VH-VL binders against NAD kinase (nadK). Designs and how they scored, part 110

Target 1, 268 residues: NAD kinase (nadK), of Syntrophomonas wolfei subsp. wolfei (q0aze0)
Amino acid sequence: MKIILVNNRFKENTEKKAQEIAGQLSALNVEVIIDNGLDEPYAGTVDFIMVLGGDGTMLRAARRYGQRAIPVLGVNMGTVGFLSNIEINELAEYLPLILREEYSLEARMMLEVAVFQQQSLLTRVFCLNELLLRSNSPRMLSFALEISGQKLEPYRGDGLIVSTTTGSTAYSLSAGGPIADPQLDAFIVTPVASHIINKRPLVVSPEREISLHLLEEREAIIGIDGQIKMDFGAENRVLIKRAPHPLLMVNLKAKPFFTSIDRSLQRQ

## First folded at step 9 (VH-VL)

Design M90 (from M1 with light chain S28G; framework fv_oberotatug)
Fold by ESMFold2-Fast, scan of step 9:
Structure M90 (fold): chain C 268 residues (1-268), chain A 124 residues (1-124), chain B 107 residues (1-107)
Amino acid sequence: as target 1 above (268 residues)
Amino acid sequence: EVQLVESGGGLVKPGGSLRLSCAASGFTFSNAWMSWVRQAPGKGLEWVGRIKSKIDGGTTDYAAPVQGRFTISRDDSKNTLYLQMNSLKTEDTAVYYCTTHPRYSGYFLAFDIWGQGTLVTVSS
Amino acid sequence: DVQMTQSPSSLSASVGDRVTITCRASQGISRWLSWYQQRPGKAPNLLIYKASNLESGVPSRFSGSGSGTDFTLTISTLQPEDFATYYCQQSYDKPWTFGQGTKVEIK
């Protein structure tokens, strides 16, 4: 059996724990590949991905490996988050089940984001939470949103978020979007500080295509899961679709979404 | 409400075949792992086999005594679990229960919902 | 295979008694053990999962403990509806195996 351990090298405690766990897995005849985020994603076949850290580390793992239909387990290192299933101090107890494939999977939709310059594809990335279009200066943006060829009235404001249902509790929530059941497949389109009265969040079929482009030259940024940043100008267009494969998240124990969200929102 | 209802049991001769059905209602069947557990008259419980949900790989596992003779399958569109029993032996005589580990009811490795059972008698 | 052995195989008790049933695994199974109750002529009912977790709807007089190889089911104050056969079951490794059962019968 071959497992990728995904961690954040710049967090020393997480790196030390990853090395410790890799040693324990090797003693159990498991081949371990450590992905600390600095190198290219591992290109070979693997059976399982274990993410050690918070939601940020899980988002990175989802971008790197989410389209390969490999089970991904989030192991929490002590911070509150929505994408982990077990705590680090529970790992020893659940490890035999992981090795025997005694776990359930939950499919979480992902976004496919393609950024173009004129007719040329500049980049294609996948993400679990959201794409953010935002101004990179104090000046607001003027931009066009199209949904499956339907051109909406122009937007004016600080930006727009296109989110998965998993991402509904991330940046989209902060911008006023709804909380969505992550088992539901949908795009959530949330304006950021719109100057146009009554521009509301939209809930859109995941079968639709969403495109964005600037209507005037401005300094703007495309952000992916809060981790990737790309310059975006009037010569650029972005196309957003449902990714071909969902992220397969591992459940080893029940973690009720709605009660967890309710407690988290009251605590904050 | 939540229930499992088995059917298809009966009397069959050694070497014969029989197909059991289990109709599920009141929960998301497509997410559940399903097992068959049998109980010979006056004896204890014996796990027969399991089928995982499609998202979890849809794989099947069997106890050694039935391996190669029994096949578990499911039809998620009909919320129905099946057990195809071939080359039946007298020792296969038992009440057959379908049972589930639904995702919504806690830990996946316990058998939390059980049908009432269907009797299979293998005799000449 | 992981073998599960229960003791005693049967016991006689009166309403109000404290009843203890033990279950031993042939190898370490962590806490991956469940307890079931089967009343005569009925299907089994889950009482306890993961060694000590009480299933929803099960009376608090039932409790489970143990880890590794040795496990215990306790009924603190036996009620008339508790006269039944009890089974332990390991979910650590396939094939999943049950104990032989412990019959709790009236004195």
Scores: ipSAE 0.534, ipTM 0.780, lowest interface PAE 2.3, mean pLDDT 89

Design M91 (from M1 with light chain S28D; framework fv_oberotatug)
Fold by ESMFold2-Fast, scan of step 9:
Structure M91 (fold): chain C 268 residues (1-268), chain A 124 residues (1-124), chain B 107 residues (1-107)
Amino acid sequence: as target 1 above (268 residues)
Amino acid sequence: EVQLVESGGGLVKPGGSLRLSCAASGFTFSNAWMSWVRQAPGKGLEWVGRIKSKIDGGTTDYAAPVQGRFTISRDDSKNTLYLQMNSLKTEDTAVYYCTTHPRYSGYFLAFDIWGQGTLVTVSS
Amino acid sequence: DVQMTQSPSSLSASVGDRVTITCRASQDISRWLSWYQQRPGKAPNLLIYKASNLESGVPSRFSGSGSGTDFTLTISTLQPEDFATYYCQQSYDKPWTFGQGTKVEIK
């Protein structure tokens, strides 16, 4: 059995713990690859991915490996987040079940983001939470939103978020978007500081295609999961679709989403 | 209301076949792992086999006494679990229960919801 | 296969009694053990999962403890509806196996 351990090397505790866990797994004849985000994703066959850290580390793992249909387990290292299933101090107890594949999988939709320059594909990326279109200057954007070829009235404001249901509790929530059951597959389209009265968040079928382009030349960026940035101008168009494969998250125990989010909102 | 209802039991001669059905309601059947557990008259519980949800691979596992003779399948569009029983033996005489392991509950590896059972009698 | 042995096979008790049932696994199963109650003529009901977690809707008089190979189900104050057969079940390794059962009878 081959397992990738994904960690954040810039956190002292997580690197030390990753090495410790790798040693324990090796003693059980499990081959371990450590991915700290610096190198290209491991290209060989892999049976399981363990993510040691918070939601940010899980988002990186999802972008790197999420389309490969490999089970991914989030192991919490003491951070606040929604994408882990067990705590680090529970790992030893659950490890035999992991090795025997006695766990369920939860499919989390991902976005496929394709950025075009004129008619040419510039880049294609996948993400778990959201795409953000935002102004990169003090001036607001004017932009067009199309949903499956249906052209909506122009938007004017600081930007727009196109989110998965998993991403509903991330940046979309901060921008006034709804909290969505992560068991649902949907796009959530949330305006960022819209200057147009009555621009509401939209909940859209995951079968639809969403496209965005600027109506005026402005300095703008596309942000992916809060971690990747790309320049976006009036000559660019972005196409957002449901990714071909969902992220397969490992579920070793019940995680009560609604009571968890309710508690989180009370603390904010 | 969460409910499992078994049907299809009855009398059959050794070497015969029966197909059991289990109708599920009140929960998201397509997400559930389903098992068959049997109980011979006056005896204890014996796990027969399990089928995982489609997202978890839809794989089946069987206890050794039934391996190669019994097949578990599911029809998620009808919320129904099946047990195809071939080459039946007198030792297969039992009440057959369908039971579930909900994916989103704390009982992933426990049998938390049970049907009322259906009696299968294999007799010459 | 992991063999599960319960003790005793039967016991007699009165309403109000404290009842203890034990279950022993043939190998270390960590805490991957559940307890079930079966009343005569009825399907089993889950009482406890993962050795010590009380199933929703189950009365607080039921509790479980143990890890490794030795497990205990306790009924602190036996009620009339508790006269039933109790089964332990390991979920550590397939095939999943049950104990032979412990019948709790009226004295």
Scores: ipSAE 0.534, ipTM 0.753, lowest interface PAE 2.0, mean pLDDT 88

Design M92 (from M1 with light chain S30N; framework fv_oberotatug)
Fold by ESMFold2-Fast, scan of step 9:
Structure M92 (fold): chain C 268 residues (1-268), chain A 124 residues (1-124), chain B 107 residues (1-107)
Amino acid sequence: as target 1 above (268 residues)
Amino acid sequence: EVQLVESGGGLVKPGGSLRLSCAASGFTFSNAWMSWVRQAPGKGLEWVGRIKSKIDGGTTDYAAPVQGRFTISRDDSKNTLYLQMNSLKTEDTAVYYCTTHPRYSGYFLAFDIWGQGTLVTVSS
Amino acid sequence: DVQMTQSPSSLSASVGDRVTITCRASQSINRWLSWYQQRPGKAPNLLIYKASNLESGVPSRFSGSGSGTDFTLTISTLQPEDFATYYCQQSYDKPWTFGQGTKVEIK
């Protein structure tokens, strides 16, 4: 059995814990690959991915490995979040179940984001939460949104978020988007500080293709899961669609989404 | 209302075959792990085997006494679980229960919902 | 295989009594143990999962404890509907195995 351990190299206790866990797994004849984010993603066949950290580390793991149909387990290292299933102090108890494949899987949709310059593909990335288009200066953006060939009236404002249902509780929520059941597949399109008062969040079929481009030259960026940042100008276009494969998240214990989000919102 | 209803039991001679069915209603069957558990007359419970949901790999596991003789399958379009029993032995005489594993309550390796059982008698 | 042994195999009790049933595993199973109740002529019902967690809808008079090899099911104040056979079940390693059962009979 081969397992990838994804950890946050910027937190020393997480790095030490990853080494400790790798040693424990090696003693059980499990081959371990540690992914600190410094190298290219491991290209070989693996059986399981264990993410040591908070939601940010899980988002990185989803971008690197989420399209491979490999089970991914989030192990919380102390920060409360939505994407972990067990706490680090529970890992020893659950290891036998992990090794015997005694767990359930939950499919979480992902976005495929393709950024073009004119007709040329610049980059293609996958993400679990959202794509954010935002102004990088005090000036508003003017931009065009097209959904499956349907051209909407131009947007004016600070930007736009295209989110998965998993991402409904991340940036989209802060911008006024709805909370969505992560078991549903849908895009949530949420305006950021729109100058046009009647631009509402949209919930659209995951079979739709969404495209964005600037109508005026402005300083703008594309953000992916709040972690990747790319310059976006009037010569650029982005195409967003459902990724070919969902992220397969591991459940070793029940994690009730609605009571968790309700409690989180009441603590603000 | 969550229900499991077993059928297909009866009298069969040693070496014979039977196919048991379990009709599920009131929950999302396609997401459920399903097991068969049997109980010989006046005896205790014995796990027979399990089938996972398709999303969890759709794999099957069996207890040693039935391995190679029994096959568990499911038809999610009909919300039905099956147990194909071949090369039946007198020791297979038991009430056969269909049971689910919980998905959203605490611990999915328990058996939370049970049918009323169907009796299989293997006798010459 | 992990063997599960229950003690006692049967006991007699009166309504209002405190009843304790013990289950022992042939090797450590951490807390991967469930308890079931089977009333005469009925299918089993889940009472306790993961050693000490009470299943939804189960009366609070039922409780479970233990870890490793030794586990206990307690009924704090026995009711008429509690005269039944009780089974422990390990889910640590396949094949999943049950104890032989403990029959709680009226005194």
Scores: ipSAE 0.566, ipTM 0.791, lowest interface PAE 2.0, mean pLDDT 89

Design M93 (from M1 with light chain S30G; framework fv_oberotatug)
Fold by ESMFold2-Fast, scan of step 9:
Structure M93 (fold): chain C 268 residues (1-268), chain A 124 residues (1-124), chain B 107 residues (1-107)
Amino acid sequence: as target 1 above (268 residues)
Amino acid sequence: EVQLVESGGGLVKPGGSLRLSCAASGFTFSNAWMSWVRQAPGKGLEWVGRIKSKIDGGTTDYAAPVQGRFTISRDDSKNTLYLQMNSLKTEDTAVYYCTTHPRYSGYFLAFDIWGQGTLVTVSS
Amino acid sequence: DVQMTQSPSSLSASVGDRVTITCRASQSIGRWLSWYQQRPGKAPNLLIYKASNLESGVPSRFSGSGSGTDFTLTISTLQPEDFATYYCQQSYDKPWTFGQGTKVEIK
């Protein structure tokens, strides 16, 4: 059995904890690959991915490995989050179940984001939460949104978010989007500070393709999961569709979404 | 109302075959792991085998006494679980229960919902 | 295979009594153990999972404890509907195995 341990070396002693866990797994004849974010993703076959950290580390793991249809377990290291299933102090108890494949999987849709310059593909990335288009200056954007070839009336505002249902509790929520059951597959399209009356968040079939382009030259950026930033200008177009494979998240114990989100929102 | 109803039991001669069915209602069958558990007359419970949901790989596991003779399958469009029993032995005489594992509520390795059972008698 | 042995095989009790049933595993199973109740002529019902967690809808008079090889099921104040056979079951390793059962009878 081969396991990737994903951690963030810049968090307090998480690299040391990853080395300790790797040693424990090696003693059980498990091959371990450590991914601390500095190198290219491991290219070989693996059986399981264990993410040590918070939601940010899980988002990185999803971008690097989410399209490979490999089980991914989030192990919380102390910060409360939505994407972890067990706490680090529970790992020893659940390890026999992991090694015996006694766990359930939850499919979480991902976005495929393709950015073009005129007709040339510049980059293709996958993400778990959202794509954010936003102004990088005090000036409002004017941009076009197309949904499966249907051209909507122009948008004017600070930007737009195209989110998965998993991402409904991230930037989309802050911009006024709905909280969505992550068991549903859908795009949530949430405008950011729109100046057009009646521009509301849209809930759209995951079978549709969404495209965005600027209608006038502005300084803008595309943000992916709050971790990747790319310049976006009038020569650029972005195409968003459902990724070919969902992220397969491991459930070792019940973690009710609605009571968790309710508790989190009440805390705020 | 959550319910499991077994059917297909009866009297069979040694070496014969039977197919048991378990009709599920009141929950999302396609998300559930399903098992067969049997109980010989006046004896205790014995796990026969398990099938995982399709999302979890759809794999099957069997107890040694039935390995190679019994096959578990499911039809999610009909909300039905099956147990195909071949090369039946006198030792297979038992009440056969179908049972579910909870997916997102509680511990998914426990058997939380049980049918009322169907009797299989293997004798001459 | 992991063998599960229950003690006693049967016991007699009166309504209101405290009843304790023991289950022993042939090797350490952590806390991967469930308890079931079976009334005569009926299917089993889940009472306790993962050694000590009470299943939803099960009366609070039922409790479970233990880890490793030794486990107990306790009924704090026996009720008429509690006269039944009780089974432990390990979920640590396949094949899943049950204890032989403990019959709780009227004194």
Scores: ipSAE 0.621, ipTM 0.818, lowest interface PAE 1.7, mean pLDDT 90

Design M94 (from M1 with light chain S30T; framework fv_oberotatug)
Fold by ESMFold2-Fast, scan of step 9:
Structure M94 (fold): chain C 268 residues (1-268), chain A 124 residues (1-124), chain B 107 residues (1-107)
Amino acid sequence: as target 1 above (268 residues)
Amino acid sequence: EVQLVESGGGLVKPGGSLRLSCAASGFTFSNAWMSWVRQAPGKGLEWVGRIKSKIDGGTTDYAAPVQGRFTISRDDSKNTLYLQMNSLKTEDTAVYYCTTHPRYSGYFLAFDIWGQGTLVTVSS
Amino acid sequence: DVQMTQSPSSLSASVGDRVTITCRASQSITRWLSWYQQRPGKAPNLLIYKASNLESGVPSRFSGSGSGTDFTLTISTLQPEDFATYYCQQSYDKPWTFGQGTKVEIK
C-alpha cells in the first residue's frame, strides 16, 4: 500500500509529526510519500492520502489530488475544523482500519475553474470551497454573470463568490450565503457587498456552467479557496463547472455536520 | 421504526441450496453495510459475511467456512439483503440473522440492529 | 484468526449482585471490541462498542473496560431482565470473531 502524507511545512511540529508517522507506516511495509507543498504533486499511483493539519492543508490536498478518486483522510493537528475526521492522538488506534479499508467514503463535489484571456486558456484549477471575484481597490466592480447561457442583469458591488456546498460554511457564509448540507451537489452564488438591493444568493444545479467577466476596466482579483490569487481584468473571462470527480473523504467515525455548525455559530 | 425481517429458512438436504432474504425498513438501506451472523442450536454467534454499501465499493467478505459456497448480495431498490447458500453441509444448521452496521452514527464495526432470525436446518 | 475466550462460561447470580465477565483476545486488538446481550429466544442486542462506549438506550449499570488483550464487562446491580447470555466480539481483523458466550443464570 502507498500513502501520501500531506503536511503544512509552515509549522515545524507538523513536519516532525509527518516524519514520525512516515517511519511508523514504513515499519508496517507501507510506502510513504511526503508532500509538504514545495514540489509538484506526486504523479505516481497512490492508494490513500492522509492530510496532517487543519482545513487549509485539506484544501491544498484537494486541489493537488482531489480529481484522482483516491480516499483522503483529514487528521486534525490542533483546533477542530470542518474537514478533519480524527485527531492525531487517535491515529495509531485507527491505523489498522485504514490499512484494511474499514472506513466509509463521502463524495464532496469540487469546482473546475478555467480562466481565459481573450480566446486563450490561461489556467485551469480545481478547488473544494470556492472561487471569489473581488475588487482589489476601493472602487466597486461592474460585472456580468451568465448561468448556462442565461445572462443576468449586471452586478455592481465588491464581488461574487461561487461556492460548493462544502464551501457554504467558509467565505460564502461570511458574505451572507446559506449553510448547505455538504452531501448535496449544488453551486451557491453569493454576492459580496452588492450595491443592488435585490441581488440574493442563488443555489443552482451543479450541471450549470457559470461565467464571469468585468464590464468596466477595474483592478480585481480571483481567489481560489482563499489560498491562490490572480489578477483579473476586463480582458479576462472565468468559466466555472462541476469538476469531473468529487473528492472522496474518509469517515472512520461519525462527524455530525449540523450540530457542529450550530455550536460554531454560537461562538460568533 | 427500524426493522430487519429475515425469510427463506427451512429444511434442506446436504448438498442442497437455499436463498435467504432480509427486508429492511425505517432507515436508508442503500447507505448501510450489512452482515449475516449465524447461531447453531445451543451454540454461540458466528459471523458469516458482510457487504458494503455501493458508495463504499459494494465489496463482500466471508468467513472461511462459507467462502466459495455462500454469496451475499443486495437490491437497494427493494431494500433487501440476500444470502445465497450453496453446497450446504450439516454444520451450516443455524439461525441466520441479518444485521446492520452504523454508517453515519459512530462505530460501524459493531452490529447495532438485528433481525429476528430465520432457521436453516441441513439434515438428511 | 483472532480467538476470543470468555470467562466464565456460565455463572449464577441474584438480583442486585455485581457481575463481571472477562474476554481475552489471542493477540492485541487495541480497543476494537463490542459486547452483546442475548435474552432467551431473542436476537442479540448491542451494549458496548469500542471497549468502553455505552450504546444509546443501554442502562448505565452496564460498563466496559480494557484494551489490548484483556477486556471486562461489568453489570453493577443485576436486574431481572439481565439474565441472558453475553458475547464479546472483536472487529480488529477479519474474520470478525465472537467469544463463546457467558450465560448469566438465576441463583
Scores: ipSAE 0.630, ipTM 0.826, lowest interface PAE 1.6, mean pLDDT 89

Design M95 (from M1 with light chain S30Y; framework fv_oberotatug)
Fold by ESMFold2-Fast, scan of step 9:
Structure M95 (fold): chain C 268 residues (1-268), chain A 124 residues (1-124), chain B 107 residues (1-107)
Amino acid sequence: as target 1 above (268 residues)
Amino acid sequence: EVQLVESGGGLVKPGGSLRLSCAASGFTFSNAWMSWVRQAPGKGLEWVGRIKSKIDGGTTDYAAPVQGRFTISRDDSKNTLYLQMNSLKTEDTAVYYCTTHPRYSGYFLAFDIWGQGTLVTVSS
Amino acid sequence: DVQMTQSPSSLSASVGDRVTITCRASQSIYRWLSWYQQRPGKAPNLLIYKASNLESGVPSRFSGSGSGTDFTLTISTLQPEDFATYYCQQSYDKPWTFGQGTKVEIK
């Protein structure tokens, strides 16, 4: 059995803990590959991915490996989050079940983001939470949104978020978007500080294609999961659609989404 | 209300075959792992086999006494679990229970909901 | 296979008694142990999962403890509806195996 351990080397204690866990797994005849974010994603076949850390580390793992249909388990190292399933101090007890495949899987939709310059593809990336288009200067953006060939009236404001249902509790929530059941497949399209009074968040079928481009020369960026940043100008357009494969998240115990989000919203 | 209803039990001769059904309601059947557990008259519980949900691989596992003779299958469109029993032996005489694994209790390797059972008698 | 042995096989008790039932695994199963109650003529009912967690709707007089190889089910104040057969079950490794059962009978 081959397992990738994904960790964030810049968080306290995670590199040392990853080495300890790798040693424990090797003692059980499991081959371990450590991914701390510095190298290209491991290209070989693997049976399981274990993410050691918070939601940010899971988002990186999802972008790197989420399209491969490999089970991904989030192991919390200290900070509570939405994407982990067990705590680090529970790992020893659950490890025999992991190795025997005694776990359930939950499918989470992902976005496929393609950025073009004229007709040329510049980059294609996948993400679990959202794409953010935003101004990179004090000036507002004027931009066009098209949904499956339907051209909406122009937007004017600081930007727009196109989110998965998993991402509904991330940036989309802060911008006024709805909280969505992550087991639903949908795009959530949330304006950021719109100057058009009646621009509302939209909930859109995941079968639709969404495109964005600027109507005026402005400094703007595209943000992916709050971790990747790309320049975006009037010569660019972005196409967003449902990724071909969902992320397969491992459940070893029940995690109640609605009570967790309700508790989180009560904190100041 | 979560409910499991078994049917298809009856009297059959040694070497015969029988198909049991379990109709599920009140939960998302397609996401559930399902098992068959049997109990011979006056005896204890014996696990027969399990089928995982399709998203979890749809694999089946069987206890040694029934391996190669019994087949577990599911029809998610009908919310129904099946047990096809072939080459029946007198030792297969038992009440057969359909059961689910817990989904919301934080542990899914127990059997939380059981049907009322259906009696299979293998006798000449 | 992981073998599960219960002790005692039967016991006699009166309403109001404290009853303890022991279950032993042939190898360490961590806390992967559940307890079931079967009343005469009825299907089994889950009481306790993962050694010590009380199932929703089960009265608080039931409790479980243990880890590794030794496990205990306790009924603190026996009620008339508690006269039943109790089974432990390991969920650590396939095949899933049950103990032989402990019959709690009226004294």
Scores: ipSAE 0.508, ipTM 0.762, lowest interface PAE 2.4, mean pLDDT 89

Design M96 (from M1 with light chain S30K; framework fv_oberotatug)
Fold by ESMFold2-Fast, scan of step 9:
Structure M96 (fold): chain C 268 residues (1-268), chain A 124 residues (1-124), chain B 107 residues (1-107)
Amino acid sequence: as target 1 above (268 residues)
Amino acid sequence: EVQLVESGGGLVKPGGSLRLSCAASGFTFSNAWMSWVRQAPGKGLEWVGRIKSKIDGGTTDYAAPVQGRFTISRDDSKNTLYLQMNSLKTEDTAVYYCTTHPRYSGYFLAFDIWGQGTLVTVSS
Amino acid sequence: DVQMTQSPSSLSASVGDRVTITCRASQSIKRWLSWYQQRPGKAPNLLIYKASNLESGVPSRFSGSGSGTDFTLTISTLQPEDFATYYCQQSYDKPWTFGQGTKVEIK
């Protein structure tokens, strides 16, 4: 069995813990690849991915490996979040179950984001939470939103978020979007500080194709899961689709979504 | 209410076959991992086998005494679990219970919901 | 296979007594152990899972402890409905195995 350990050496001092866990797994005749974010994603075949850290580390793992249909387990290192399933101090107890494939899987949709300059593809990335289009200057944006060939009236404001249902509790929530059951597949399109008072969040089929481009020369950025930032100008266009494969998340114990989100909102 | 109801037990001769059914209600059956557990008269509990949900692979596992003779299957459209018992032996005489393993909570720790059981008697 | 041995096989007690039942695994099962109660003619009822977690609806007089190979079920103040047979069960490794049972009888 081959396992990738994903960690972030700059958060929660996880590098030492990753090496410790790798040693334990090697003693059990498990091959271990450590991904600390510094190198390209591991290209070989693997059976399981263990993410050591908070939600941010899971988002990075999903971006790097989510399209490969490999089970991914989030192991919390002390940061409360929505994407981990067990705590690090529980790992030794659950490890025999992991090695015997005694776990359930949950499929989470992902976004495929393609950025073009005119007709040339500049980059293609995948993400679990959202794409953000935002002004990078004091001036508001004027931009066009097209959903499956349907051109909406122009937007004017600070930007727009296109989110998965998993991302409904992240940036989209802060911008006024709805909380969505992560078991549903849908895009949530949430305006950011729109100057048009009737621009509401949209919930659309995950089979839709979403296109964005600027109508005026402005300084703007595209953000992916709050981790990747790219310049976006009037010559650029972004195309957003449902990714070919969902992220396969491992469940070893119950994590009640609605109770967790309700508790979080009580403290807002 | 959450309920499991077994049926199909009865008297059968050695070498014979029986099929047991377990009708589930009050929960999302398609998400559940299901097991059969038996109890010989006046004896303790013995796990027979398990079937995973289809989303988790739908695989089956069996205890050694029944391997090759018993088959567990499920019909999620009917919320029903089955146990096909072939080449029955007198040692298979027992009350057969269907049980759930809760998906997520406690996971493999426990058989949290049990049916009332159905008696299988294997004798001449 | 992991073998589960309970002690005692039977005990006699009076209402109000503190009762302890032990379960020993042939190898370490960490905390992957559950306890069940079976009243005569009835299906088993889950009491405790993962060694010490009380199942919803089960009275607080029941408690479990232990890890590795040695486990204990305690009934702090025995009630009339507690006269039953109790089973431990490991879910660490397949096949899942039960102890032979401990019958709690009226003294």
Scores: ipSAE 0.484, ipTM 0.744, lowest interface PAE 2.3, mean pLDDT 88

